# VH-VL binders against Netrin-A (NetA): the designs that were tried, part 31

Target 1, 267 residues: Netrin-A (NetA), of Drosophila melanogaster (Fruit fly) (q24567r46to312)
Amino acid sequence: EPRACIPDFVNAAYDAPVVASSTCGSSGAQRYCEYQDHERSCHTCDMTDPLRSFPARSLTDLNNSNNVTCWRSEPVTGSGDNVTLTLSLGKKFELTYVILQLCPHAPRPDSMVIYKSTDHGLSWQPFQFFSSQCRRLFGRPARQSTGRHNEHEARCSDVTRPLVSRIAFSTLEGRPSSRDLDSSPVLQDWVTATDIRVVFHRLQRPDPQALLSLEAGGATDLASGKYSVPLANGPAGNNIEANLGGDVATSGSGLHYAISDFSVGGR
Below, E stands for the ipSAE of ESMFold2; O stands for the ipSAE of OpenDDE; V2 stands for 0.75 times the mean of E and O plus 0.25 times the DockQ between their complexes.

## First folded at step 12 (VH-VL; framework fv_iluzanebart)

Design X6 (from W5 with heavy chain S103P; at its last look DockQ between E and O 0.72; V2 from the best seeds 0.00; counts 0 for: pae E 3.3 > 2)
Fold by ESMFold2, look of step 12:
Structure X6 (fold): chain C 267 residues (1-267), chain A 121 residues (1-121), chain B 107 residues (1-107)
Amino acid sequence: as target 1 above (267 residues)
Amino acid sequence: EVQLVQSGAEVKKPGESLKISCKGSGYRFTSYWIGWVRQMPGKGLEWMGIIYPGDSDTRYSPSFQGQVTISADKSISTAYLQWSSLKASDTAMYFCARLDTYPWGSGFDYWGQGTLVTVSS
Amino acid sequence: EIVMTQSPATLSVSPGERATLSCRASQSVSSNLAWFQQKPGQAPRLLIYGASTRATGIPARFSGSGSGTEFTLTISSLQPEDFAVYYCQQYSSWPYTFGQGTKVDIK
């Protein structure tokens, strides 16, 4: 039977409020850097100059290939709080996907968590984990198999393998009861959200060649547990630099989070 | 600047109805929970309920469930607390407060000035 | 419903001294704990949220600590304007609940 009150799926994030905990240039001009192939390219952000501003509203506006708009965080320092994005959908939606599109040449996240709320931000639960070190950082195996007893649980994915410019979470993929969602109260609750929060924990280490151009004297920020990235010199998740304290240069690195689209498929 | 402005003091008799208001300005009214707190004379604070004006999701503390009605009119950015039949024990100061859940939640950061309700014969 | 219990009920201290206020929850509230200050005739003012994070504009002499079920508000050097009633509040689950308050009086 036709259901007159059920709308088609839409990008529920369009025109929705997004708040970032950190935005480049909020307290005056700041320096940020992009790492492309074997080169570092640094620029200035300043919220008072529209040509050099990267506000959170860029996350949910419409982009085109000729005029990509970006949100950029302040450069990471290793001593600060995690960077977050919070999206208010305004009402309950049943979600099919959450997608973050990286800005061109942006430093890549290594570890992050997507949370959801069903009560307009009063409480939050994990929705998806991403990390090169799922077990170490989040206590979860990478790409775990899903049975009926755990189909309502957040999983962890290693997006550093393969390398991609889009961080995507499909809410129902690999969950047994998704075939008959209408008959599964558990999965109906699982896909329901009023808000989405993204918490960025770590950035990937930039190209080693480009990293060699960094000025000495700031290594501890990159190596800290809050802003560490995988080393290029061995297995992913080498944590030796998290304990080095001043031996790895991060001063002038300009590493930051940069996202061009925050899209949420829902109805 | 964010402001919550409550309606003025009320003097009522038992059995009368009353609806007091809390008008929000300087922010997107539909994107924040608004709560009501009662403070009886010389006593502490107690939550009565909260409402999300965007979709009217409303939660009551058990002691106030069925005793009051919390509502909102998002077209005029106003939340309401309503009694159908006042009792003398409803004499109290009533505050509204906004809950900041974004980006990580700083709690009830802005409060109205309070509305004194006096119910006596 | 989570019961919040504050101690002491009244704390008498001299200006310039350190004041320590306690708040206990009947079950874990993680770090979802706020502290409020209220002066006579005024609305409550948010001091601390997340158990330990100062709200905007709150002086550094106010600090919060604790997690789970036991929490502390410390005022490191009391000023004349700090004599007030202080409430803790959990926001881990609805209904949100206040403690009964601790009155900080001049000794």
Scores: ipSAE 0.415, ipTM 0.727, lowest interface PAE 3.3, mean pLDDT 81
Fold by OpenDDE, look of step 12:
Structure X6 (fold): chain C 267 residues (1-267), chain A 121 residues (1-121), chain B 107 residues (1-107)
Amino acid sequence: as target 1 above (267 residues)
Amino acid sequence: EVQLVQSGAEVKKPGESLKISCKGSGYRFTSYWIGWVRQMPGKGLEWMGIIYPGDSDTRYSPSFQGQVTISADKSISTAYLQWSSLKASDTAMYFCARLDTYPWGSGFDYWGQGTLVTVSS
Amino acid sequence: EIVMTQSPATLSVSPGERATLSCRASQSVSSNLAWFQQKPGQAPRLLIYGASTRATGIPARFSGSGSGTEFTLTISSLQPEDFAVYYCQQYSSWPYTFGQGTKVDIK
């Protein structure tokens, strides 16, 4: 019997092209701030200076724990402009996880949405919602069980709960048909993607983030099943985009999005 | 610099086959859709179809489904539009164009210079 | 198929005057709307994408507005080189469709 070569799971994002809507220092020297131990440290980014640049290619480069490379957005302004990362996988993958590793001492996102495309960016659908205020921002409850009838729908989870330096989305976790994916065309379709888009809507306050960074001990290994994402079912409306007005309180603080690694598990 | 260079003008008779080309350069050819647009003499623009060279996913406009074949050779960064049997009504200018879908898509941002196809008895 | 309708078919404008072109979609295309300029014997040139964002190298006199089903291209002060045919195009849903075009000619 031809042993169906089950393709090995790989990081499908490795060396894949990423486009960022915003990059620190792209319009000249800019100020960004980090937060550690309740102290703010501000620095200058400049794309013309390799030592002060934070390009999007850093998201999918080879990870080196001894030399962490980061992408950084422009400082968030009160205008509430969304920052986006778009990853092209080049082909269809069955995705098992999407992980964003936060840069050390960087502000954490409060609200974001992961979108997927199955047609190389022609169309997009929500894949996962993250927010401390799922109902308020996205019209979705943060804690709702998923049944077989809605296991192909995006959920909303609180990114503030896992006190980890990672935002992780397990595509199969909490979905009833996940145990027998090969027998579920609906779930197979759900996890299949050619492109991933992350839309950042809002940052957390710096002070709580500094505290959380200290407690962020062990990397949750999604492959080991040690990571659980709270299940939330939203109303049937698939395209709820919250007009998240920029919190005026974060303007001028040098707050920004910073990601060191964008990884996508798939086969 | 991103460039799309199309093959030269064609003069054909009805019933003949034809394959025209569009070569992309200055970008990752396999990471962008490339499409074909027909413009009949003195008329507007019509999408014929698009192809993603990375995996050859091809989408046709309903009006052109089965009428033409769109293909790509990623090894030479070239897209093709072909007819098995030309008609006089196929006389038109044909453009290729790159589709940028990132991050929110700028649309068809680069175009070839066009290929004039004349089909006459 | 989303039908794009442009108006007027022909717009006669004097140099230096404002030109306003309209484009309507049969259904919502969100902001996935582009404007193209085409001169005789040339390929279309992208002017505006995302309904309101100017493409690289496009003069500031060109501006796009609108969302959903109603869109407008504005040329604030028409220059001699702006006399051309303008097309709107939706790229929200395949098949992508163009408007029939608006010819901007000299009054």
Scores: ipSAE 0.132, ipTM 0.651, lowest interface PAE 2.7, mean pLDDT 85
ESMFold2 (binder alone), look of step 12: mean pLDDT 91; pTM 0.930

## First folded at step 13 (VH-VL; framework fv_iluzanebart)

Design Y1 (from X3 with heavy chain L99Y; at its last look DockQ between E and O 0.45; V2 from the best seeds 0.00; counts 0 for: pae E 2.2 > 2)
Fold by OpenDDE, look of step 13:
Structure Y1 (fold): chain C 267 residues (1-267), chain A 121 residues (1-121), chain B 107 residues (1-107)
Amino acid sequence: as target 1 above (267 residues)
Amino acid sequence: EVQLVQSGAEVKKPGESLKISCKGSGYRFTSYWIGWVRQMPGKGLEWMGIIYPGDSETRYSPSFQGQVTISADKSISTAYLQWSSLKASDTAMYFCARYDTYSWGSGFDYWGQGTLVTVSS
Amino acid sequence: EIVMTQSPATLSVSPGERATLSCRASQSVSSNLAWFQQKPGQAPRLLIYGASTRATGIPARFSGSGSGTEFTLTISSLQPEDFAVYYCQQYSSYPRTFGQGTKVDIK
């Protein structure tokens, strides 16, 4: 029987196009802050200066431990600004993992959602939820038991435990049919994607960051920003009105999302 | 700068074949859907179909399925619309447009200038 | 297919006045609605997507509202360059479909 040459697993994200909804310094010089050992260090980003730019291409470039390149979002003002990264794989892959490597000393995400597309971005479905508050934010329990009946559904996990510099999603972990993927069309469909989208909803507020944000007293009435992410072609999924009551206090703190590597394993 | 440049106006007879082109520049051509829209003289816009140049996945409107062929050559960043046998009713302006999927629901964000196709006996 | 119906067919408005255009879908399209402007001899231009989000470079006088089956494009103060045909488009289902258009002309 011709052994179907199982294609080698590759990093499907390498040199793949990534589009970010927000990039530090895109609208002019902006202040961003890093946090190390309870000390805040603030810098200026500017897209017109290569030495002060943090483009999205940094996410899928060649990783060099001696020269870490980062994408940085614009500073997050309040709870309402979802930041999105969209990776186009160019063709269908069976995905095994999605990994985001955080930049050193950058604020850490608290809540985010990974979406996948099987039709080159025309439609999207949730792939994995991350949150310290899965039930509250997404209506999903943390550590949901997975059986054959729901092994094709997105789960929610706490990204804050343990504190890691890498956010990893294994697409097959804990799924009963993972041992015999070739015999499970449902699971094959589950792992198949052409595009990946990461939506960042909230940053972790470590105590030192929270204290430093208190001085920026400008109560801008952020009440009205219903950020309904119009999922264009998805079933009327529950508008997770993430009423992330983001404390207005983060305006000026220079808090932002920063990712050094976006990797995707697949065949 | 993102640009879509279409081929020039065509005058044809019924029964003739035709292939018109749309060349994209200023962006990654293989990473965006490109579509065709028909506009008959003095009429509205009609969605014909779309193609993903990266792998040539194509979707047609049922009204245009089997009537036209949408294709792409990614090596030259060009999309095509072709007829095997033109009809007088195919007389129209044809637009190509880029479909942006990176922004939630952005749709056709850049358009070609249009190609006028006239089919007359 | 989802049928998009625009009203009125023609809207006569004076410069500086408010213009309100309607678009109705035969089925719910959620917020998956775009508005386009087309001037004579030109290609359509994207104005609004997601029912209410202005495209890049679109003046603030243009606004979109609505969800489900009823949508509105509003031009708060009509400028001379705004006289054109406007189309709504749903992108909730296939095939994608356009309204028949509303012509905005000078009163």
Scores: ipSAE 0.788, ipTM 0.885, lowest interface PAE 0.7, mean pLDDT 88
Fold by ESMFold2, look of step 13:
Structure Y1 (fold): chain C 267 residues (1-267), chain A 121 residues (1-121), chain B 107 residues (1-107)
Amino acid sequence: as target 1 above (267 residues)
Amino acid sequence: EVQLVQSGAEVKKPGESLKISCKGSGYRFTSYWIGWVRQMPGKGLEWMGIIYPGDSETRYSPSFQGQVTISADKSISTAYLQWSSLKASDTAMYFCARYDTYSWGSGFDYWGQGTLVTVSS
Amino acid sequence: EIVMTQSPATLSVSPGERATLSCRASQSVSSNLAWFQQKPGQAPRLLIYGASTRATGIPARFSGSGSGTEFTLTISSLQPEDFAVYYCQQYSSYPRTFGQGTKVDIK
């Protein structure tokens, strides 16, 4: 059977439009904090000052190890809507990966969902769940094995290794028919998307020793638990609210989402 | 500032053709669906169809399929609604509107001012 | 096609009072429902989407509720500028469809 020319996989996110629901400094100067080892350092963002701005265009521009550009959300208050990133690919792509590179010293996401659209954003379906509490927050087992009967379903990955600097979703990993994608209409449909939306629900709590630094004081509320949001279902036409289970105890901590690169492998 | 500016009012006779326009500005035109909505005199709103100018994908209401053509020219950020042969029953106000696809599919967030089309002998 | 039916056809209400408008879908639309306001000679304005989320710049006196087939728009304290026609629209399936409208008149 003659094989038609198939485009090579590329970073489909390069130079693609990205819209963030929240950007640090969009309504005036704001304070954000970074956490590294046993230290907390806080800074100011302001969208009117180019030297202190962290716009969404930084997600899809060129980065290198010596000149990292970042998008930063507004500080998480626990009573607002979830922070989202929406990427428009412009056409249908067959996707192999979605990767988010964290900014240096950025607080790490704990719970988040990647959604996809095949109709230019008119409707969305879950693509991948991430959480340290997959069962509790998303009603899904962590590290779910796949057979051929469920290889087209979104799964949940347990975020148990906070030392990595990127969050990666391989669209075909662990899916039996992926060995010959060209022979699986089910997986071909599974990997097809026109848009990607990332919804951040919850941040990991910072290193407790960093919260005990002089800037955080000697008496911090370390009794507060992890940020929890019960999300047993996807967006089904509604926004997912963080205030149902937000971590109000971290208000004023300067915690925020910070991403330097949003990459999507596709053809 | 997001704006949708429509072409001016039209007075036509039955059987004539017509193409009315909707020019978008203040946003990335190719990344949002544009829809057309009819409102007959003294009546409610009717969804006619939508277009994604980035790749020209279109979707029509069955009531308007084959009756009108929705198109776009992304090089000038303009969407169009066309009739090949007008009828007196096409007399109406026609609105274009933008879909906010960066929310959760939240419907028409910005509207054009409307184009009055009058078709009479 | 999903038929959207609004009731009442007209609603006479005094300023400062509560108005409650109903919208019924012929089959489930989940929460994929929007509400629009239209004044004479003007284009419609988006009030509510996702059944209950206010659009940017919409006053808090407007609220939406419901899911599935039954939806309600509530205006908690009518202002003079709120006397208009209100439309619901489903965006769950194609074609998208509007209700026939509820006119809110001054009593």
Scores: ipSAE 0.554, ipTM 0.786, lowest interface PAE 2.2, mean pLDDT 82
ESMFold2 (binder alone), look of step 13: mean pLDDT 91; pTM 0.932

Design Y2 (from X3 with heavy chain L99F; at its last look DockQ between E and O 0.51; V2 from the best seeds 0.00; counts 0 for: pae E 2.9 > 2)
Fold by OpenDDE, look of step 13:
Structure Y2 (fold): chain C 267 residues (1-267), chain A 121 residues (1-121), chain B 107 residues (1-107)
Amino acid sequence: as target 1 above (267 residues)
Amino acid sequence: EVQLVQSGAEVKKPGESLKISCKGSGYRFTSYWIGWVRQMPGKGLEWMGIIYPGDSETRYSPSFQGQVTISADKSISTAYLQWSSLKASDTAMYFCARFDTYSWGSGFDYWGQGTLVTVSS
Amino acid sequence: EIVMTQSPATLSVSPGERATLSCRASQSVSSNLAWFQQKPGQAPRLLIYGASTRATGIPARFSGSGSGTEFTLTISSLQPEDFAVYYCQQYSSYPRTFGQGTKVDIK
């Protein structure tokens, strides 16, 4: 019987296009801050200066440990502006993992959602939830038991425990039919995607970062920002009104999202 | 700068075949859907279909399914709309447009200048 | 298919006045609605997407509102360059469909 040549697993994200909704220095010079050993260091980003730019292409470039390249978002303001990264794979892959490598000394995400598309971005569905407060933010329990009846549903996990520099999502982990993927059309559909979108909702507030942000006293009335992410073609999913009451205190802190590598394993 | 440039006006007879083109530039052509829109003289806009040039996945409106063929050549960043046999009723302006999926459905954000197709005996 | 119905067919407005255009969907399209402007002899231009988000470069006098089945495009103070035909489009389901258009002309 012709052994169906199982295509080799590859990093499907390598050199793939990534679109970021926010990039540091895109609207002019901006201040961003890093945190190391309770010390804050602030720098200026500017997209017009290659030495001070942090473009989205850095996410899928060749990784060099000796020369780490980073994408950085604009500094996040207390008004819960969701930052998104969209990776286009160009074709359908069966995905095994999604990994985000955080930049050194960058603030860590607290809450984020990975979405997938199977139709080149025309429609999106949740793929994985991450939060220290899964129930509160997403209405999903942390560590939900997965059976055959729900193995095609997104789960919620805490990215803050343990403190990691890498956020990893294994698409098949804990799925009962994962041992026999070829016999499970449902699970095959689950892992199949053409595009990945990461939506960042909230940063972790480590104690040192919280203390340093107290001096920026501008109480902008954050009350009105209903960020309804219009999922264009998805079923009327629960408008997760992430009333992420972004504490106004973060506007002057230079807090931002920073990712050095976006990798996707698939065949 | 993102641009879509369409081929020139066409004058044809009923029964003739036709293929018009839309060339994209200033962006990654293979990463955005391209659509075709028909506008008959003095009428509104009609969605015909879309193609993803990266893998040539194509979706048609039921009204245009089997009536036209949408294709793309990614090597030259060009999308096509073609008829095997034109009818007088195919007389219209045809627009190509890029569909942006990266901003939660920004829609047709860039358009070609249009191609006028006239079919007369 | 989802039928999009615009009203009125023609809207006569004086320069500097407010123009209000309506678009109705035969079924819910959530916020998956766009508005386009088309001037004679030109291609359509995207004004609004996601029912209420202005496209890049669109003046602040243009605003979109609504959700579900009822949508409105408002031009707060009509400028001479705003006289055109306006179309709404749903992109919630296939096939994508346009309204029949509203012509905004000078009173």
Scores: ipSAE 0.788, ipTM 0.885, lowest interface PAE 0.7, mean pLDDT 88
Fold by ESMFold2, look of step 13:
Structure Y2 (fold): chain C 267 residues (1-267), chain A 121 residues (1-121), chain B 107 residues (1-107)
Amino acid sequence: as target 1 above (267 residues)
Amino acid sequence: EVQLVQSGAEVKKPGESLKISCKGSGYRFTSYWIGWVRQMPGKGLEWMGIIYPGDSETRYSPSFQGQVTISADKSISTAYLQWSSLKASDTAMYFCARFDTYSWGSGFDYWGQGTLVTVSS
Amino acid sequence: EIVMTQSPATLSVSPGERATLSCRASQSVSSNLAWFQQKPGQAPRLLIYGASTRATGIPARFSGSGSGTEFTLTISSLQPEDFAVYYCQQYSSYPRTFGQGTKVDIK
């Protein structure tokens, strides 16, 4: 059939600049920890030592071998801004997926947002929400259905169900006009981006029952919804843990974000 | 250290062309918008337009659309502002500034020292 | 085009006192607002972005507040080096626009 030439899909993140708002060891040697079934394992990161360095370039290198290389944030604090990854694609792409691969034994995100820009980072719009508490934290139902009238809207998915080591967003899944993208200006605009920004809001705790028993006040505040969550696309989305009176569960824990691959399929 | 270094002062006559420059260093030049701001003698700041050197996407204030050309040469990390035909009313100080595309659009975080353009007969 | 209006045009204050500068947008700019300081013969300097976030290296005496159409820059204890002209700028929409400036003079 006679059709316009369409470029092949590629990993648009390969060799693209990635900037992290936080990298372990960037301010000198730091201690970071991983939690696996109540077992705590702590290590040192230092950007000046290649053997203990976890830079953002590890996210977009081609041919990762069994997720050996990682980017790691500094340990999360209640007083800091949310951790972000910003990927500049360099030109407009029509995107089919955004995938983040967690590092082995990495603490798992609970709540995060993928944003996109079509104007090289001048403005941002939500692309996908992820949370175990979509309604409470983002004002959106989990697994919302889409019709033609809302197929241009970001949805919210629960990354903790199922428990996965890979966080994946398919840009066209469940959107009615996806089978005829060439005839849908709405979906063509929806999948178009020059930049992707991932904002991490909240980590899963390794043992919520143990943490609750030691810090019962903090858990009841979260359950009661006694804080506002500033989720606007301003200069920095706030870390939702910061509104709990600062650093109750996360400041001394060594918890951090760790991602081995950031890939973006596009054409 | 991030720096923006502009070309030196210019004295021109009406009708002449002019191209002034802004060289960025200490950062990835192609990943940040560069903007131009005019300041008329004794007056405030006026936004003229911006360019993304990575793909040369350019946006102008309506007051300056068609009056100037904003361009960049990413191979030498340099942005330009140019006039095909200067007017006496173009006499002003011109600043370049970097717009931080990795923050939430944090405004112009680094500024050049300014280039004084004087247009008189 | 969004018009940014600053008040007062001139503010006379003594060192050590509080200075409060206002910026009003003709339509909502959300929190996409920056404040700049300009001393005579110098380029502007970014103080605040996102309406309330201090830029790197800016002293804590500078604070910003507001959202939508009404914004305030506060200098809690004015220092001799703070006498300058201050501009607000919106970056919510194109064209980006500046206020006309507020001159902070020594009393």
Scores: ipSAE 0.453, ipTM 0.731, lowest interface PAE 2.9, mean pLDDT 81
ESMFold2 (binder alone), look of step 13: mean pLDDT 91; pTM 0.927

